# Miniprotein binders against 8-oxo-dGDP phosphatase NUDT18 (nudt18): the designs that were tried, part 2

Target 1, 325 residues: 8-oxo-dGDP phosphatase NUDT18 (nudt18), of Danio rerio (Zebrafish) (Brachydanio rerio) (q568q0)
Amino acid sequence: MDSQSSILEENLEKILRGEGLEFDSVAEQVDPVTLRKNVCYIVGAVIFNSKEEVLMVQEAKRECYGRWYLPAGRMEECESILEALQREVREEAGIDCQPITLLLVQEQGPRWVRFIFLAEETGGSLKTTAEADDESLQAHWWDRKSPLPLRAHDILSLIDAGLKYRRNPWFPVTQPVDFPCHVVCQRLFLTFISSRADADDRLWLLMSNNNTSHHPRLPIVVSFRTYISKAVSKLIEDCMPSSYISVHIRGILGVQHNGRIPGKTDGICFNTLVLLENTEEGAEIGSPPSLETDCYRWQEVTNQGLKAKIIERIKDGSVLPFQSL

## First folded at step 12 (miniprotein; from n6 with T9I)

Design o1
Fold by ESMFold2, fold request of step 14:
Structure o1 (fold): chain B 325 residues (1-325), chain A 81 residues (1-81)
Amino acid sequence: as target 1 above (325 residues)
Amino acid sequence: SEKVRITIIVEGSPEEIREFLKRVEEIAKRLGLWVVVIREGNRVYIEIRGDPEEVKKLAEEILRIARELGLKVEVEIEVEK
């Protein structure tokens, strides 16, 4: 096999393992994003003790004073997503933690992106009312049954997701990886599965042919002042402008962020798994849609092990969930 | 020669979304317009581009179906030339 095929397969395996890839260039007309200017990232933690009670903090902010919530807060300049998580839990609850996995990534239009983690206590002591400050009034382990005035009920499903993951993980451990990125974008694992009654499924990936690179690259779409999920349509328009196309965003294979240099590395690259769905009812699905440009091509995944891994992630939904609000 | 782009954002239960998308696909294919559907959980983005009259016709039908099914709906409109 040649070196370009080997490189592609190695890169695909890295993405599937959540290791990411160094961020490639995008169109130079897109300015870097800047934390607290045009992007806002929020971290939140689901942490259980040995009794499966969940860590809760009592809010000190005027608008929700005295109400309870998960430890959560905005990411600050010059910190990684994991550093932000650990800082927020320490500031609000008084405890140290270690991330286990991302449980969910959420977006609220262009306003913010929130990273919810399952994490474990590694030290510290619960914040008491004697230590109350502007960050929080106190912290407690909540048995999830006793009455507790919550700031919002959205956290109940997050807590349930954390319990479910602890008992029966449904996707591989996924943690942010340390790669700089200057924009909010998606590297798309855009897949098509062809099925025939008399043969094994075939798997195709959309690849970019841009520039004179000697190996194929996965397409990147940039988000600008809109929902991250919506940006997938830009790629579809570029390569399939005369068709009805339906895609299903399955979730995230990985999250890449660095945050070290304000205004230069404040972006995030999501490695997203997307399934192209565009089949006639009852029709045999034989090949992916025709492309109306030579900037992209369909690449069949012929390595049986790699094909099986990707198809399993698609069919089982074995990926970090992504949710638009 | 003027073109428009409309994005319809729909949210509902899994069953409502499945029925909605079935009906949208039928109409979109009959009209032969460029339509991209992006599904993400219980949220769907439907992007339509084309001549203003054709896009309006399709968008009105999509919005009618969404309302018949009780779905939450948002619309964004962009004019292109």
Scores: ipSAE 0.719, ipTM 0.883, lowest interface PAE 0.7, mean pLDDT 86
Fold by ESMFold2, fold request of step 14:
Structure o1 (fold): chain B 325 residues (1-325), chain A 81 residues (1-81)
Amino acid sequence: as target 1 above (325 residues)
Amino acid sequence: SEKVRITIIVEGSPEEIREFLKRVEEIAKRLGLWVVVIREGNRVYIEIRGDPEEVKKLAEEILRIARELGLKVEVEIEVEK
C-alpha cells in the first residue's frame, strides 16, 4: 500500500461515515446556483413524542387551509439545512428540535429538493390557535389513527420510515455536513462487483485521473435544470464504450452544504452510492467494462474491511434513500 | 453531425420495471445503439444518443414496451450539434 492508496482509503472511510470531503473542483465551468432563483430546498420534520405520536401542523395557506401536514418549509438565505429545519419547526409548531438523521432526500425535477429528517423535541411548547399566523394555525401530536384531514397523503410513508428507523435503524446516522459547494452535484461512488462461483467478490470504484491532484478523486457530476439522478449519464457517456450500460443509484452516503454566502455557497454535493449492474443472470463477470479515455480508471478496493463495508451498503440498501418524483 | 438525445422516464412497480428493463436490453442490443439506463427506486431514466433516425427507432420500441406494461412515461428531446 502506498501513500496515495492510504489517502484514498481514508477518504472513502470518511465518506462511508457521512463525514464528507472538501469539495473537489469540477472539470467544466459552471455558474454557481442561487437559492430561490434557480434552486429551491425544502426541509421537513418527523418528530415523535414518548407515546409515538407524530408532530403535525395545521396549514394556514389558502389552498390547504385547515388541512394537516408535517412541519415543513423552504430554506432561506444564509442558513444551513439543519438551521432551516429548526427554524421551520419552531415557526410552525412552536417546538425546538434537534435532528437525529436524514430519512429521505427527494427531488422533483429541477424545481426543488426536499430533506426529510427524523428529529426529537428539545424544548418549546405547541403552537395554539391563539398564536395562529401566516405560518400555521396550530400544532398537535397525532396518534396516527384518529381521523385527521391531511393536506396530502405522501407524509404517511415518511412517518412510517421515521418509526422504522427509531425502532431498527437500517443505515448509519446521516446528517448534512458543513462544506461549501457552489453547484448541485454528486460525488459518485460508482461501483462494480465482480463475482465468481467459488471466490470472494471483488470490488472496483471508478476514479478520476487528474494529473494536477496529489491524490485520486471520485468523479463529480454536476446537475443544472435537470433531475439530479439522471445527471450520471454524462459521466457514463464520457468514459464507457459499451452499447448498453445500466446503473442503479442505491442512495446517499452523505450530504454536503453550507449556505452561508448567497449565490456562492447555495449548492449541494451528494455523495452517491451507485452500482454498475450486470444484466446477465448467472454469468460470471471478472472485470469492469473497458474505459474509452485515460481520464478515468477502475480502482480495485483491496482492503478487506473497506470492501466488506461498501458491499454491505450496496447489497442491503443500507444507505439514505434518494427519491425522484 | 446533428445528434439527438432522448431521455425516457419510466415509473412503475419493481416487478414491472424488472420486466421492462429486460425487454429494453434485448431491443437495445438488437439495434446496437448507445443506451444508458439509470435505475432509482421506482423510476428509470433511459438516455439514448445518436442520429435522429436511429434514436427515433429505438425510442419508439422502448415506448411501445412501456405502454404494453402500463408504465407511466415522460420524454425529453434535445438536439445536439
Scores: ipSAE 0.687, ipTM 0.876, lowest interface PAE 0.8, mean pLDDT 86
Fold by ESMFold2, look of step 12:
Structure o1 (fold): chain B 325 residues (1-325), chain A 81 residues (1-81)
Amino acid sequence: as target 1 above (325 residues)
Amino acid sequence: SEKVRITIIVEGSPEEIREFLKRVEEIAKRLGLWVVVIREGNRVYIEIRGDPEEVKKLAEEILRIARELGLKVEVEIEVEK
């Protein structure tokens, strides 16, 4: 067994478990992002009580005064994503909480990224109108049936996703991990699956050839002034520039963030699961597309257990969803 | 030579998107241009790069198909030198 293959397999298992990997440098010269200057992160919570009522807060802002929403707010300097979640729920609802899992990651182009958590109450008391302040007027448990004037209806699908996950989790518990990153980027778990009626599926991963370490590395793409999901096209142009190429972003395997040093560690790395789709009728189904550069290579995953895990995640969609708005 | 990059962002039902992508693939292969399709749920990004005249022709056809199918559409344009 090759020592580079053993290191790769160990790293792939860490990513699949949501543990992440230390962030490598990017090839492009890119200035670090800065929270509240050129990135904005929002946290939001879906919390149910034993009656499956959902925690709601009444907005104090003039634009939506008296309307109801999930506990949510902007991440502040020097805090982790989890710390931001717990602070926002406490400030707006009076409730202490324990994150259960990330439920959904959303983006609105370059304007913001929102992290929605399923969480559970661990203490505190619902904020009353006597405690109203600039953060919120009060908090209530909502039976999801009684009329309630909502700030926006986008939260209804988020609440539904929380209910579905509680009843039947469809991806492993996923929490942000504490690894610093200076840019908004994706580490691409870019896969190709070949299928033939007379044989088991085969799996390839796109790997970087110009690694600066003793083990192979997954490619990293940086998002710059546009949608995070779109950034994969830069990698495809670099390695497959002459073709019609179709990829399917399945979701994310993990989120890496460490906000401890403003202006230096305000970035986020998403470990993103991507499937390269075969769109040519006459193409050999046993081979991934040819690469038009020496900077990358296709590496087959030959460990049967690891291959099966990865293929299952792709085919079942057992990944944390990523949604562009 | 001056090159242009256009991103067309499309949303619709799974059925509408399947028909849309089938027609886009047919046109893209006929014209032989670099095209990358990025699918994320019910959202699709179509990236096109090339000479301005060729990119314009393909983009106009893609937009026509999107309008015909009633898809939600956004466009981003970048000029590369």
Scores: ipSAE 0.777, ipTM 0.907, lowest interface PAE 0.6, mean pLDDT 87
Fold by OpenDDE base, look of step 12:
Structure o1 (fold): chain B 325 residues (1-325), chain A 81 residues (1-81)
Amino acid sequence: as target 1 above (325 residues)
Amino acid sequence: SEKVRITIIVEGSPEEIREFLKRVEEIAKRLGLWVVVIREGNRVYIEIRGDPEEVKKLAEEILRIARELGLKVEVEIEVEK
């Protein structure tokens, strides 16, 4: 095997496992984001006890005073996503927790990104009304049946997702990994599949050629002012002249963030699985769309095991859900 | 010549989105404009770029389809000089 192909396959396997890859120099020309200035990250926890009751907190904020929500808050400077989660759950609920997995990432562009976790209690004690402060009034284990004045009803779907995952994990455990990123971006795992009636599916990945490295790398798309998902359109515009292109963002394979250096490493890299849909009915499109630039190329995945894994993840949707709000 | 970029953002159920996109594809191919469709969860981003009159026409047709299907729609317009 060519040494280059082996390294690529290893990197793809890392991404598929939810591991991180180091950032390419291509994003160095983009100004770093700064937490609480031009980006805001929120963490939230779905935590169940042994009775399948969910941990709820009562809001102290004037706008939603006395209403109930999941433990959730804004990340602070010099925190990892996991540290922020554990801090917020402790501050709002008095509970110590450990994350099991990300359940959902929600976004409104880089200015608002929310990470929802399934987590488990490891200790602490429920915050009481005697301990009420500006963070919360109290915490409660909610049976999900009794009437509770909710801050918002969106938590019901999050709780349901947590229950479903506990019963049957439909994607691999996905947790943020400690890699520095200076911008909010997506590393695109952009796939094209050609299905033939009498042959095995062929799989291609879009690769960047603008690498200082000897190895092809996955494209990175930076999000500036719009929904993170929309940033994919810029890559499509640069690569494909086609009159009609349809891409389906399947979800997230991994999240890279360290949060260690304010204004330098406040960015996030989402390793995002994307399928370029074949829109030509009836043509056995044996190959991916032609590219108008040498900056990118299609790379066929010839390793049968790796190909099968990628196709399975696409078909099953066994990836971390990503939602624009 | 002034180019216009219109982004139409649609939200709906998977079934509604599938029907919507099928109809959009048919129209987009007929008009021959640059169209990118980005599907993400319950949201679809449709970006159209080209001459103002053609882009407007396609956008109006897409919006009509979305209304007929009862979909939530947002529109962003950018004028490129």
Scores: ipSAE 0.624, ipTM 0.868, lowest interface PAE 0.6, mean pLDDT 89

Design o1
Fold by OpenDDE base, fold request of step 14:
Structure o1 (fold): chain B 325 residues (1-325), chain A 81 residues (1-81)
Amino acid sequence: as target 1 above (325 residues)
Amino acid sequence: SEKVRITIIVEGSPEEIREFLKRVEEIAKRLGLWVVVIREGNRVYIEIRGDPEEVKKLAEEILRIARELGLKVEVEIEVEK
């Protein structure tokens, strides 16, 4: 095997395990993001006790005063996503927690990203009304049955996702990994699958041919003023001439974030699994769409074990959910 | 010539989205316009780019289908100079 193919396969396996890859400079000079200036990251926790009661906090803010929500807040400068989660749960609920996995990533473009975790209690004591502040009044273990005035009903789906995951984890444990990034972007694990009658499925990955690197890399797409999910359209526009292209964002394989240097490493790199749907009718179903540019190429995955693993992840949807709001 | 980009954002159940996209594909292929469909969960982004008159016509047809299916729709228009 050519040394380049082996390195690529190893990198793909890392990405599939939720590990990170070093973020190299994007081809386009994009200004770095700065936390609390031009991007806002929110963390939230779904925490259950032994009785499957969910940890809730009562809002102190005037607009939703006395209503209940999940422990959630904005990330601060110089903290990791996990540090932010643990801090917010402690501040709002008085509870010490350990994250189990990311449950959901939500976005409204790069300016607003929310990370929802399933976490477990490790200690602390419920915040009481005597400890009320401007963030929260008190915390409570909610049985999910008794009447509780909720701030918003969106938390019900998050709680249900947490319960579902605890019963049957449908994707691998996914935690943010410490890799610096200066922008909010997606590293695209963009796949094409060709299924032939009486033959094994063939799998291709879209690779970037950056002149600066002798090694093929996964494409990186930066999000500006649009939904992060929409950013893939720019890549399609640049490389695929077809009149009709359909892509399905399956979810996130991994999240890369450092956050230690304000305005330099506040970015996030999402390793995103994408399927380019086969929309061709007829005998030529065997190959990925032609590319108009040499900046990208299709790379066939010939390693049977790796191919099978990728196809399984796509078919089962065993990836971290990503939701545009 | 000024190009127009229209993004149609649709939300619905997986079954509704599947039916919707089937009809969109048929129309898009017939008209031969550049169309990118991005599926994410219960949301679909349809991006159309090209000449203003052709883009408008396709967008109107897509919006008609979405209305017929009772789907939630949002439209964004960008004029490229």
Scores: ipSAE 0.677, ipTM 0.893, lowest interface PAE 0.6, mean pLDDT 90
Fold by OpenDDE base, fold request of step 14:
Structure o1 (fold): chain B 325 residues (1-325), chain A 81 residues (1-81)
Amino acid sequence: as target 1 above (325 residues)
Amino acid sequence: SEKVRITIIVEGSPEEIREFLKRVEEIAKRLGLWVVVIREGNRVYIEIRGDPEEVKKLAEEILRIARELGLKVEVEIEVEK
């Protein structure tokens, strides 16, 4: 195996495990994001006790005073996503927790990203009304049956997702990894699968031909003002402007974030699994779409083990859900 | 020539989306316009780019299909100078 192919395969395996890769310079001069200035990140926790009761907090905010929600809040400067989660759960509920996995990432463009975790209690004591402050009034273990005035009903789906994951984890444990990024972007694990009636499936990955790196890299797309999910369209326009292209964002393989340096490392890199389908009539059934630029190329994955893992992740949907709101 | 980009955002069940996209594909192929479909969970982005008249026609047909299927639809229009 050429040394370059081996390194690529290793990097792909890392990404599939939810590990990070160093963020390479984006070719486009994009201004760095700054937490609480031009981006806002929110963390939220779904925490169950031994009775499958969910940890709820009563809102102290005027707009939703006395309503109940999950422990959730905005990230602060110089903290990781996990540190923010643990802080918010402690501040709002009095509970110490350990994150199990990300359950869902939600977005409204790069300006608003919410990370929902499944977590477990490790200690602390439920916040009481005697401890009420500006963060919350109190915390309660909700049986999910008794009447509770909710702030919003969107939490019910999150709670259900947490229960489902606990019963049957349908994707690998996915936690944010400490890798600096200055923008909100996606590293695209963009796949094309060719199914032949009498042959094994062939798998292709779209690779960036950036001249500066000795190794083929996965494409990175930056999100500006639109939904993060929409950012792939620019890459498709640049590569395949003549084609009818269907892209299915399957979900997230990993989240890279380092919040240590405000305005420099406040970005997020999502390692995103994408399936591309070409529906052009007359395209040879079996080849990826032709590219109209030399900036990218298709790379066939010939390693059978790696190919099988990727195809399994695509078919099973065993990836962290990503949702635009 | 002034180009227009229209994004149609559709939300629905997986079954509704599948049917919707099938019909969109048929229309898009017939008109020969650049179309990118981005599917994310229960949301679909359809991006159309080209001449204003052609883009408008395709967008109207897509919107008709979405209405017929009872899908939630949002439309974004960008005029490229």
Scores: ipSAE 0.622, ipTM 0.870, lowest interface PAE 0.6, mean pLDDT 90

## First folded at step 14 (miniprotein; from o1 with G32D)

Design r6
Fold by OpenDDE base, look of step 14:
Structure r6 (fold): chain B 325 residues (1-325), chain A 81 residues (1-81)
Amino acid sequence: as target 1 above (325 residues)
Amino acid sequence: SEKVRITIIVEGSPEEIREFLKRVEEIAKRLDLWVVVIREGNRVYIEIRGDPEEVKKLAEEILRIARELGLKVEVEIEVEK
């Protein structure tokens, strides 16, 4: 095997395991994001006790005073995503927790991203009204049956997702990994599959041809003003401007975030699994769409084990859900 | 020449989205327009770029389909000068 092919396969396997890769500064021309100035990250926790009661906090904020929500808050400077989660749950509920997995990533463009975790209690005591402050009034284990005035009903779907995952984990445990990034972006694991009736499926990955790197790299798309999920459209426009293209964002393979240096490492890199479908009449049914640029190329995955793993992840949808709001 | 980009954002159930996309594909493939469909869970982004009159016509047809299916729809318009 060519040394380049071996390195690529290793990198693809790392991404598939939810591990990180160093961010290649392809976007040197993009201004870094700064937490609480031009980006806001929120963490939220779905925590169940032994009775399958969910940890709820009563809001102290005037706008929703006395209503109940999940423990959730804004990340502060110089925090990891996990540190922020543990801090917010402690401050709002008095509970110490450990994350089990990311359950869902939600976004409203690069300026607002929310990370929802399934977590478990490890200690602490429920915050009481005697401990009420500007963050929360009190915490309660909710049986999910008794009437509770909710701040918003969106938490019900999050609670349900947590219950479903606990019963049957449908994707691998996914935790944020410590890799610095200065922008909100996606590393695209962009796949094309050709299924032939009498042959094994063929799999291609879209690769970036960077003149500076001797090794093929996965494309990185930076999110500016649009939904993060929509950012792939610019890459498609640059590569396949003449084609009708259907893109299915399957979900997230991994989340990279450092957060240690304000205004320098406040970015997030989402390793995103994408399936591209070509619908062009007359294209050889067995080949990926033709590219109109030399900046990108299709790379066939010939390693049978790796190919099978990728196809399985696509077919099963065994990836972290990503939702635009 | 002035080009227009229209983004149609649609939300619905998986079944509704599947039917919607099927009908959109049948129309969009016949046109000489840049069309990208991005599916994310229960949300679909349809981006159309090209001549203003042709883009408008396709967008109106897509919007009609979405309304017929009772889908939530948002529209963004960008004019490229």
Scores: ipSAE 0.748, ipTM 0.914, lowest interface PAE 0.5, mean pLDDT 90
Fold by ESMFold2, look of step 14:
Structure r6 (fold): chain B 325 residues (1-325), chain A 81 residues (1-81)
Amino acid sequence: as target 1 above (325 residues)
Amino acid sequence: SEKVRITIIVEGSPEEIREFLKRVEEIAKRLDLWVVVIREGNRVYIEIRGDPEEVKKLAEEILRIARELGLKVEVEIEVEK
């Protein structure tokens, strides 16, 4: 094992822990995304009090006036995702909060992403009707049983996910990390697991060949005018243009965003766990598909502890869910 | 010649998606086309790229399978240079 292998393994561990890595430049010049011009990020909060009642806000918007929803709103310029969360909860509900974990990331292409958090109350006082404004009319703790006119019922599964996570977390605490990114992209933790009847599974990662780096790197695929989930197909096309390929997006290992420089750092990098599927039942597939370019290579993960950790995450889906709408 | 890209988006139960993907794989492997299947939970993107006539033929078969299984379906079509 040499110094390049040790650096790669440490970087993989950081990504698996949700710590992320500084975003590397992409090989080509692409225009940065800009908040409120071609991307829109939304934050939402699931917050419980000591009685396991959930924080709800009464909408002031004309289209849903008087209906109730989770605290939620659009990120503004120069905010981190966490700053946007804390601001929205304060403005709509009067409550100060601290994030516990992301529960779900949702998307409608690279222009619309919603971050749902489990968070905890740390201060403030519920907004009353005397404090009603354009942000909200008031806030209440809801016992989740009494009748309440909801803006939409999609939040019920989010609330249930928050309760489940509090009682039995099924993925590691995952918070956005403060790394700048100029595009909406995925850093692909793209895996292949060989199946052998009489041997342990082998694990392979698709790595980028980068002649300007001291060590191999995970590939980055930029999303433009399409669903973020779909964008992996462009990488597959570059590597395997004459074949049938099936991949399974398992979820998000981490989210990287900083937002400090409008028009320069408004992007997001998702560290995404992806499985390239074995397509034949009963057949032994001892190695990953051949690559039709020298821009990428398959790297076997030979560190047994690291391999076991990665395979476990793939098989049981112990990752932050990602949902396309 | 011009190439076309079609994305077929389906949603369904886990069991319906498994059967769908099995049948799609059987048909797609018999054609000389680029086909990528992307599964995300109960949502699947099937991206097909190639000659317009061949892509239409495969897409029609995939849509027939989706209809037979009662899946929710959306289609996006792009013409490439």
Scores: ipSAE 0.767, ipTM 0.906, lowest interface PAE 0.6, mean pLDDT 86

